# VHH binders against Integrator complex subunit 15 (IntS15): the designs that were tried, part 13

Target 1, 373 residues: Integrator complex subunit 15 (IntS15), of Drosophila melanogaster (Fruit fly) (q9vpf9)
Amino acid sequence: MSMSIDSNKLLLRKGDMKLDNYPTCAVEALTRLETLIASRNKQNMVMQIISEFIFLERTPKDGDVRKSQALPISQMNLFQEFQLIIALIEYFSRPGRDATRNAIFLSLFGSHLTPQRSKLLSRLISTAVSGSVAPLLSSAGTWMQQVGCKTPLSLEVAQNIVSDFISYSRKTPEQLKQLPMVGPHFAANFMVAVADLYLNEQRSPTLNPPPDALLDTITEWMMENPTLCQASQQPLVLPAGAIAMPFTTPLAGLLRWVVLAPLVSNRSAYSNLHLSLLRALQQLVSSGESTALPSQDLMQIVKSLQSYCARLAESKTDPQADAAYQKCMERFAQAVQIALSSNCITNQIQLLCLLESLPPHKLMKIVIEAHKK

## First folded at step 4 (VHH)

Design c18 (from a13 with Y56W V96A Y102F; framework vhh_4orz_3)
Fold by ESMFold2-Fast, scan of step 4:
Structure c18 (fold): chain B 373 residues (1-373), chain A 120 residues (1-120)
Amino acid sequence: as target 1 above (373 residues)
Amino acid sequence: EVQLVESGGGLVQAGGSLRLFCAASGFTFSSYTMAWLRQAPGKRREWVALISSGGWTDYADSVKDRFTISRDNAKNTVSLQMNSLKPEDTAIYFCAKDSSGFYLEHFQHWGQGTQVTVSS
């Protein structure tokens, strides 16, 4: 039955009296969110108030100096944060529809995430990775796709996984080896996010370089699970009337990162990642998966290399003498050769014209000539 | 704080061998590429060898087939075995942790180095 916003506010205020039962009152509130979502009733304000209650958030009242900044303030202590994480893991492990679970996750951790919810989300996902909590990782993967895998929200999640399991944690990388099997959608979207995070490394003075263990882990994932290239193409739970945005494949993101990596780093671990990506691309092409590497993604790599060559021209450096450019073009030519061998690349003539506009490279010239007709 | 301490350098005749060691602390050693760089008097630092966290190795053309890099993650140590040494190998050898940059010579962290002198 339809319930007014005021009635739901009153129920949540009465729920505050059950703080001694936390996190039980948060679980009851999650059940209320589930009921509202299942009714297809788009009461965004009601769902927001319920999520604020789950996180024990208080909105500043009229006359409060802090109201001018209007950020919800969480009253959770460290123990309550731990209790909520465990309660969320239990809740998301319950039998139920994936669409409902994903909608609840989006309601809790939407696109406009407070700093405290962001921190709790990172801890929640790391706990789910450590415990192999497949339903929660599935919802987290879908959430990354819904908010955008290359947005600050998804990049923060990816950076936290790197910190917790690879760089700054006493946990072994072995905990991540199972991730492609436990949470393929999350693993796929993590790879998209991390590739974008480290491709833009130069723009963040506080971002440490990617650990070799990260590159080695992704290399192993790709060698053992080539089908991860398509995991990020799972269908989204969309609001009525929404238009689905195009999906980015992990292969496209990782290839862009590894091809352009010589412009930032000379590390040999990128060469091993590159070879694993070529193998995965070859297997997808051989299986008839024509959309694994769209021409649009290849054209974006060309644009990045054109920008780099423009900077070389300003310094009067010959691209044929520039070691970084030569290494980029070698990796790119190898990937283009495999992609074009599918004969399913859209706008192939436009792509070939763009490739010819780059300063000459011996292997790339051979590839272009082989596919010009 | 990242600390790298090199040892094992010395004086050796052409054709001889030396083994260099680097003790690392202050970071998750097993997660990073480690490298050896060298600097001869009045010259710029140049990279010699690197080893990834996964054990993949790469070498400068001038030392390929003569030098071998290895790591021991349990001891946070990287080593460089130097065989068939030439007078041109005379330099201070530095251990380095990989960092963001366009070229290997842009490594951010290295120690004080260890002197290798190869007599003719």
Scores: ipSAE 0.000, ipTM 0.092, lowest interface PAE 24.2, mean pLDDT 75

Design c19 (from a13 with V96A S100Y Y102L Q108D H109Y; framework vhh_4orz_3)
Fold by ESMFold2-Fast, scan of step 4:
Structure c19 (fold): chain B 373 residues (1-373), chain A 120 residues (1-120)
Amino acid sequence: as target 1 above (373 residues)
Amino acid sequence: EVQLVESGGGLVQAGGSLRLFCAASGFTFSSYTMAWLRQAPGKRREWVALISSGGYTDYADSVKDRFTISRDNAKNTVSLQMNSLKPEDTAIYFCAKDSYGLYLEHFDYWGQGTQVTVSS
């Protein structure tokens, strides 16, 4: 019967989804998305339903971008935003397939978010951290990996976690202590993103250390959860039609922290973090993982050390006599030895040449010679 | 500013080959899925091939085993090797960046395109 089929088609377009019945229409839309996401031909309908019934945004019809009409990004007041966050928390807390939850999350929060949706996403994730909402954090972790952990979107999420939980704390916040157990994939990807924000000359002209509470939090996470870096490399529970992306680990970013830390800080937490990273790296290398520590990341550390040594030369200070540089090179040499022993690093020759350009260090010289044919 | 510039199109006889190039700038190229799409005269735009940041590839059934997509992250380029060309492959070929990194239909940046014409 064609009438029955037409009725189902109309139900997918509007049906019981009335804007005056918010947030019920958002809950109904989430349910319908489970069916629509499985259909390649209905992607336009998926985006329209998300915009109109979940975010209360106006969407151009027929895909035509008419530049003459600037539509409001969102009609949501603060109460409706709160209602949506609660509805999403409830939805993701329901029993179901991870692939379905991940598909819905990725459809709601794609890589090109409006400022309003970005702010809502940050508030949603902070609420999930506070409430230990494991399924939502799992989907958020998958989202970070898929959009890229070092992209502006992922960095904004990481910065908002720092702002909400770390910035005014003197010690590790209680909500964050449990995060590696509640959402290990999210915790690992958060570390990838947050490591990029500090002790990184590519992001800032000054080598700014992380807040003490953040350093202590990450150090405790790594010490208490030896396999946490492996969480970011676990197979993603992906929706049908999704592309599997290679994973990044927090090892490279955190290694940059511990190697460059002696230049700006004397905190003992960096020594504990360094030992934890060496253990994590050895574990990944021993398991046959060839991508544990990419050569490109190691080369960036070399560039930062070269910049530091250039400043020492200006003050006529011998790097051999500089305690900070010696400590940097000691930590770097230990990590490089483990990485090079894997024989799976791309551009190994270029890395060795760059390492040789640094002022000599006894341990690093031994490492270079051991891997130089 | 995101820019995608295609090249390598031209006129070729059926059974011939062409290689298309796309030079990308204004974004972290290595982090995004790149794709080739085409639009034949009077027809809807359709997907041809994609390559993820990690090198995973997928192809439309109509071009599978004839076309090969590849990327060079050091040069910010994506290429499409087209073999055993057919008249039905005649179209303007577009390079596209995937805004979601997952779904084919969510490409949001398009180049100007390069014309491919296959005769007889």
Scores: ipSAE 0.000, ipTM 0.124, lowest interface PAE 19.6, mean pLDDT 77

Design c20 (from a13 with V96A D98M S100T Y103F L104T Q108D H109Y; framework vhh_4orz_3)
Fold by ESMFold2-Fast, scan of step 4:
Structure c20 (fold): chain B 373 residues (1-373), chain A 120 residues (1-120)
Amino acid sequence: as target 1 above (373 residues)
Amino acid sequence: EVQLVESGGGLVQAGGSLRLFCAASGFTFSSYTMAWLRQAPGKRREWVALISSGGYTDYADSVKDRFTISRDNAKNTVSLQMNSLKPEDTAIYFCAKMSTGYFTEHFDYWGQGTQVTVSS
């Protein structure tokens, strides 16, 4: 007979695993997860129960409603949350295999993430950035790729990094200058997430515009580490018939953000970021890495510009609208020229046709004509 | 046995709206990320929208600001509200349960789908 969830939870508390010795009991539970993962004797239900124990979660009682459909509720107080963060930092700092650490991290924060765990995760990652905890940042970077770098979960992590380190800074924070060296995959995936966050929300009244310190930080990262845009491109191993979550490269995400930025901002920090991206793209193309800027991402930029032009055609004329569009097209044409020069772009004919559908721009016309034959 | 049943599809004029529903059974619905995928004639299946167990949402760029995904854990349903429909939205729409591997989240189970046709 299969054991009940309550029976399994009682077994996890046997011996020294008591709530009054927290977080020792959580560390013991983490060791239990590591053993299950290492043995390849994976039982998802047992792993879920262990993770719920680590976060001191309970399921709502059926008596609270005719039938409970609510997510598990964390019963940790603020002191226990602090204790767990310290315990997790110590645990992930231990020597071991990356695959094991990544699997444990995904078990804690992946498929069953509650709002309380999401908040704890953000605090854990900020603490790891401040303390340069490389193994934990590596697992966090992998986690962002696993859940999707443009998903709300990854965007919340990125927004909290901006809030904790950047929002009140006038220049690149010292803690962040070393991040590409300490946690390259996290830095790369953070750039994907933050580019999408500000691109999608830049016209939103509820989100402040990105700080200059954020743009300067990314510019410095790209100038010092142009290969950083490749850091998150690990091969995915999927079961037969599975469909992976969409993945956007750091370069593609940042380029889309910078190309469309003139529509809402004329700040020089965007121009500096753009130049660093062109330099990175040129280096990658020269090394044969054309996958850093996929044709689908270029086509999506075209569609965004088409949408903008359609709105302008039906609204009262904005005196700055034409200048903004021209700047977008100039930045875009420069990137397209470098990408097309690689001769590795899929659906090149379709891309060129889409580019020709945009209102005319002198440099873009030259680029299109150069690659039409 | 995991079962996903889609409904709400139909024929609609460009600019119109449709609301799709997915009834789920055979698993702990509230604990899983749910998604909508679509397959246009002659094309591969593509991801459209996602809602996590915590209620966080995400959308493909082609449908952002037009589509809204929501869930009702009491009824084990996920819904997709589709506004400002375009002929390019014509496809079979599939409800999917996200599965988690050690290194990836992916879609390895989806229903039979519901046809959406948008006339120009």
Scores: ipSAE 0.000, ipTM 0.341, lowest interface PAE 13.2, mean pLDDT 77

Design c21 (from a13 with V96A S99T L104S H106W Q108D H109P; framework vhh_4orz_3)
Fold by ESMFold2-Fast, scan of step 4:
Structure c21 (fold): chain B 373 residues (1-373), chain A 120 residues (1-120)
Amino acid sequence: as target 1 above (373 residues)
Amino acid sequence: EVQLVESGGGLVQAGGSLRLFCAASGFTFSSYTMAWLRQAPGKRREWVALISSGGYTDYADSVKDRFTISRDNAKNTVSLQMNSLKPEDTAIYFCAKDTSGYYSEWFDPWGQGTQVTVSS
């Protein structure tokens, strides 16, 4: 009878795999990892299989015994790199458990990210964006959260998307218009990363505005779906016993954009983005999450405004008469009011003290007085 | 090589407080997310709290509003302030460096941990 036949694909042991049939060995390795990924005792085997059969890496050889910490070197030629990207697109498009797929993605790019793997990751994600490969973008979104959305790794991915789709565009790129529908978690985490790159004094001594096409893209996304910020709050689909890194919403970073924008830009898109962020804040109250705006990000906005006001004082300009400062404070006061009323701000007392240190603004004074009780 | 040394544990009565310390060496401390894990007698290891390189903090529901995690990048230390302790908090507490955060067992506790015992 047919019941004697296993319907599952037979998995090969590491010793049975061959390197001379690339990319077949990479595909077989990915299938093998589905069984091994749930076992901590097999983690070293998982990493060896990935390095040897997927990325074709070798340990660097040198005559200095103390240089044993050298990074692996890729043996892949340009054609094999392209074959691997296609194989990964096909693999992540197959039916399967999201937890296993996400664990494999994190193992490929999380802990052993060399310059070569970083390059392949960026090319893989750009290809997935162009091809609307939803399962892969879902895994990429999970990856960005697990490595941290504002870390150098995530920022490099975000910068490559900007380079590939935005840098030479005069309007919202067609390839990015559907991204929030295809990969909402990735789109939300991309916004967290990219918001950190612009209008941020900690990244640049000057508050450099984002490219027009990037601002327009994010503004259109937020106007069409303010709940896109909630996509970053979806529970990560990881294997049983895995620790999920906390989500980070794009709210704080984008709020910094709209609050500080009047200091360097007169683009009307910031007004539309501001209104969308206020709607997003109101909607997050309904989700049971109470900490949508981390106080450290809001305190950084206060510090940037303090620096600006110090420069006004040097030129003997009254902040009350400065149009840019007034607009910054008007937008900031509205967001803070909604967040405080909705219990969305962490460490409220410290934030209120810092806000009081800024030159007075009529709406902000009302907000502070209302929440001082 | 990476080394983490936990301290500050002890015996305390229910409702009391303890502060745990972790001294880190062998890596660029300021660039990594740090976490506290615990393992109760006869149970699996569980995550308690974490703090990112940027100062973002998160807590397990069982300890939320009672525990506070903090870091001192100048001293390469991470601390856990534990208030309103319950008998259920009795466990060995481990400091861990984030290994990309997808398995609790894949955080690297390099030390033997510090024992916390809460009497009822």
Scores: ipSAE 0.000, ipTM 0.303, lowest interface PAE 11.3, mean pLDDT 79

Design c22 (framework vhh_4orz_3)
Fold by ESMFold2-Fast, scan of step 4:
Structure c22 (fold): chain B 373 residues (1-373), chain A 121 residues (1-121)
Amino acid sequence: as target 1 above (373 residues)
Amino acid sequence: EVQLVESGGGLVQAGGSLRLFCAASGFTFSSYTMAWLRQAPGKRREWVALISSGGYTDYADSVKDRFTISRDNAKNTVSLQMNSLKPEDTAIYFCAKDSSGYYYLEHFDYWGQGTQVTVSS
């Protein structure tokens, strides 16, 4: 029986699904996804239909309130959502290859993410953080990289972690203290996501400023795990036709955020984060873990400051008299000094040239002069 | 454990009719998609008709409007009514159960010897 798959026939067969025996039938469906992923023939349509069954989704019909959205409607109640979360945690905790777990995770959450799947993903990841479920957090971290750490999908995951563990806490939550050890890849990509989220908070009027507990949490992570800022991204296995997303290191993302933070806020928590990043960068340089540091990330910070100075010029404001710009340049000069002292920066001449194009700053001028050949 | 027993085949003249029956046992019949497949001498096995657990039916173009598949969940039976038979319908007909669950038309399991249908010209 080698016949072509008919999408309408498969959707109708899915409509016959039984709710009895849930979530056992979902676990059986996950095993089928695993088998298909291991095979040479990757049938994306079939995998999508299996994932829709796992979430008990059906095609919208006349009279459905969500029909106009053209999104599948979840038939899952709160108890079934709980059952599925527990089943997924158990499934991902089984011995196996990371590549297989990551591919299954991508099949469940990496395609068109419905509101119901988004809600379940948030609950699943929060449960995994609370339970220190390392394999699931590893897959979640890889998923964030695959969909892009600065995309709306990854930012939503980051916002939910902030909401669930940080927003209502006065101190760094105990559940998050071990996260860099349990799920380093997830912790690293979470930091990239929050840095981008809050750097762009001016464009989101409904987004509250970052809680001090968030900044303190990241500061503690960096102080205890300085190599986390350079955590290697797992190799990206892209689906056919996917566009490769630019990678931003946690160090680059956090440096850009903390350097540019004075443009929005001058809280002491940012200064503490800045110092933790300088310490981490110094330890990286001293340990010789990198024989060449990419200058591209530093050049991107220069471009951001150039854009800010262009706006100041438009308003006829002198950058040397702008307190925010001066604080940004002070933090940036300190980071550049440490980076350049490694003698491992590629394209150092181009970087120095770009730094000299910025409006003068006393400390930055000293740093530039010290590293001219 | 799983048993599918086909019956109702025979010799019939072109333009005639036959009804095939499949008696199922050893599984929860009402929960599975059932299908009829056939294999003519020297040809590949081909799908003829299917009926889902919810009663959705579909047919190969070669038998559309001539064959009707039905099921009786109370009796654990699936049947195929074949009208306006042609010599090209000559084949061994097999009853099949979906082995993969709800999602794959191409992954049906076969049990039993099938039933021979011969259409004379």
Scores: ipSAE 0.000, ipTM 0.109, lowest interface PAE 19.9, mean pLDDT 75

Design c23 (framework vhh_4orz_3)
Fold by ESMFold2-Fast, scan of step 4:
Structure c23 (fold): chain B 373 residues (1-373), chain A 121 residues (1-121)
Amino acid sequence: as target 1 above (373 residues)
Amino acid sequence: EVQLVESGGGLVQAGGSLRLFCAASGFTFSSYTMAWLRQAPGKRREWVALISSGGYTDYADSVKDRFTISRDNAKNTVSLQMNSLKPEDTAIYFCAKDYSSGYYLEHFDYWGQGTQVTVSS
């Protein structure tokens, strides 16, 4: 059906919303978006309502003629920011359709995020973690998947969680211990993001090394909730004409991180994380799970190791570089052994050929020979 | 306005190579996952390769080890190196900007006309 008469009345009453009634106008706007979000021809109106009545932003009126993009500037004071965080927590905690809440969350925090909205998103998610606000964390987890778990937006969320809960803690906070139970999809996507964040030094040269408390927290999550490494792979109903895109699992992301970790760090916390991942992988293999560690993710690890070896060949080697490589290969060989024993690896011959292209390693050679055709 | 302009297609013999280019404008290129999709005559559009903002790459099984996707953030370009081309690679190739890096083709924005690749025997 087309629009209801109530929806038309809400459109006509847009001018009745008053900014001096904040956060009432934000709450009214969120309710109105429930109707508008389903309509593709109302996307501009949705964005204007969000900008004007929720974030109190001034937007340029003539975007069509401007050569340079002018980002909206929020007029919110600190008290109004606090009021918005509370209003959003209350809104996303209300009974309702997950699809609607997720669509509104995506519209609020989209793929093009202003600094002000980024700050508010970080505060909102940290507040939701502290308060165990499961419905909001569910929407946040879906949002991370929708914007991409390895995009700057998701990496910023991951970095914020590390900063707020981990960087100054000697022990894992209770709120984070419960996170896999309260928001498993968010916890899974957080692990994908954080592994990528710390693996790629060139993206954030000012980023400090991961705290031991972070590695310990993820190790504890994996030990207590082995199936968490598959949470982000939950089946989705695809609309007609859509195609499924590959998704990085927490297991694949974390494994790549711990295998390559010896190249930059000799900390024992990585060894503990590695063992927890091997245990999780073994449990998944025993249960017949074939999609948690695809061959393409293993091949990406090979490519990373090849790049490292090529750089070493051109430069004078650090005396510890060979020892580091041996540790990488030992961890990788152990994971490959378990994965290949599953009999569920696609393109196994191609993977074995790639593994043979790496500099020789005793355990890896044994693994390769055991699984040759 | 977001614009994606594909180039580099043509006619090539089986076993040959082609390099496709996509020039992007109207958005912060370095922040988005870029992808290549293709549509063969009488078939639905299918994903071929993607490259994330962080340089992570992935490929469809049908093109793995033959195609290589790369990006140049300074020039706002993404390219697809196609080696060992087969007749079944014949299709119109489209450059796409990721809306979400999600599961759905409709989450990829594509404004290009595509570039035709024809592989003969």
Scores: ipSAE 0.000, ipTM 0.210, lowest interface PAE 16.2, mean pLDDT 76

Design c24 (framework vhh_4orz_3)
Fold by ESMFold2-Fast, scan of step 4:
Structure c24 (fold): chain B 373 residues (1-373), chain A 119 residues (1-119)
Amino acid sequence: as target 1 above (373 residues)
Amino acid sequence: EVQLVESGGGLVQAGGSLRLFCAASGFTFSSYTMAWLRQAPGKRREWVALISSGGYTDYADSVKDRFTISRDNAKNTVSLQMNSLKPEDTAIYFCAKDSGYYLEHFDYWGQGTQVTVSS
């Protein structure tokens, strides 16, 4: 069957690269990728088909073809970009093999994103959220898992969603409120990415809280969808050399929000989010998940609290009398208790030593004492 | 240019232990996440364990508490200590290098080392 596939590729190259036939050549290419993507020996062919027939990327004609072949440039105009978005939405909405579609999505929008492909990806995902295009959002969620939910690529996608549906909207759109039901894996990975952008000293010297509408949306998602943190999809077919990466939960990032929030905010939504996170953690622990709260993420929370206590010392304020610090420690102690009781923290001795270095808190002292022996 | 060479496989009885080694060359080893993958006869390749450039480790549920991944940046080696081996662990074990392109996407695999666990 390799010879018939190669012949079909030659027909596409010869006949369908004209403006008049776009997006027909892109649709035909997507269909052919279904067969090719399963073969490790055809990955170069897959990438060439995507570049030439889907994104219309061509080597500039400057006289040195050999040197120019390394830098293809897309020839798509704005109308063709719009046509491609519609074609991709229609393609990913077709009934069939989700694993194959996930592999195709990763091949289209892997980490070798040109500025044009990056803009198309952002536009495609926002359109899919607006249209509740569940299969495409599922593939996007898998893509975020494979490229890493905290990488610049995933953070850019998260920032674009915040911009389009939160920052410039007076009321949260219904489509965004329904996202955990339409695309649970994408919603979960979006939360991993967006949690990294706020209340995080590694990203900003000040603890910048999330926009009120974003906090309210995520809090409602977590309260109304108790299994959201368990949402995952493992692709059966990936590009040659790719391995399905383990599911990442948003628990650690959101826990950092909830624990550090009293330092900058009195909003009641954080209390509701905290209770929903404890419920989600207990469900994951009961299911045997041992990576629910990585120790490194918990140690980052400790370091932020140490920095805050150092500032209190400069102001000659006793941390044990500081209401904000007491509330931070109460929420943190409850989460640590569940995690330690389930043995889901590796290197728990180091974590316990770091927790003991913080100014004393009654509940945290009980938790430490219960688990150090 | 990139080369990964696995060793340490062999035949072992159920409940036994083996230590696998991966010698890496052709790239800045300390900057990349490294992983172990396996493929049993007639089955798909599956991820077993990974170790980040910073020393963060993660394991597949089937091997948690039995396998330990470690790295030696001075020697450009990754090791997999396999304890309490089961017949189901019988597979060819592959060392893989992160692409540096996708976080946690593996773009190069060695030839593998055979592990056979008798019942």
Scores: ipSAE 0.000, ipTM 0.205, lowest interface PAE 16.7, mean pLDDT 79

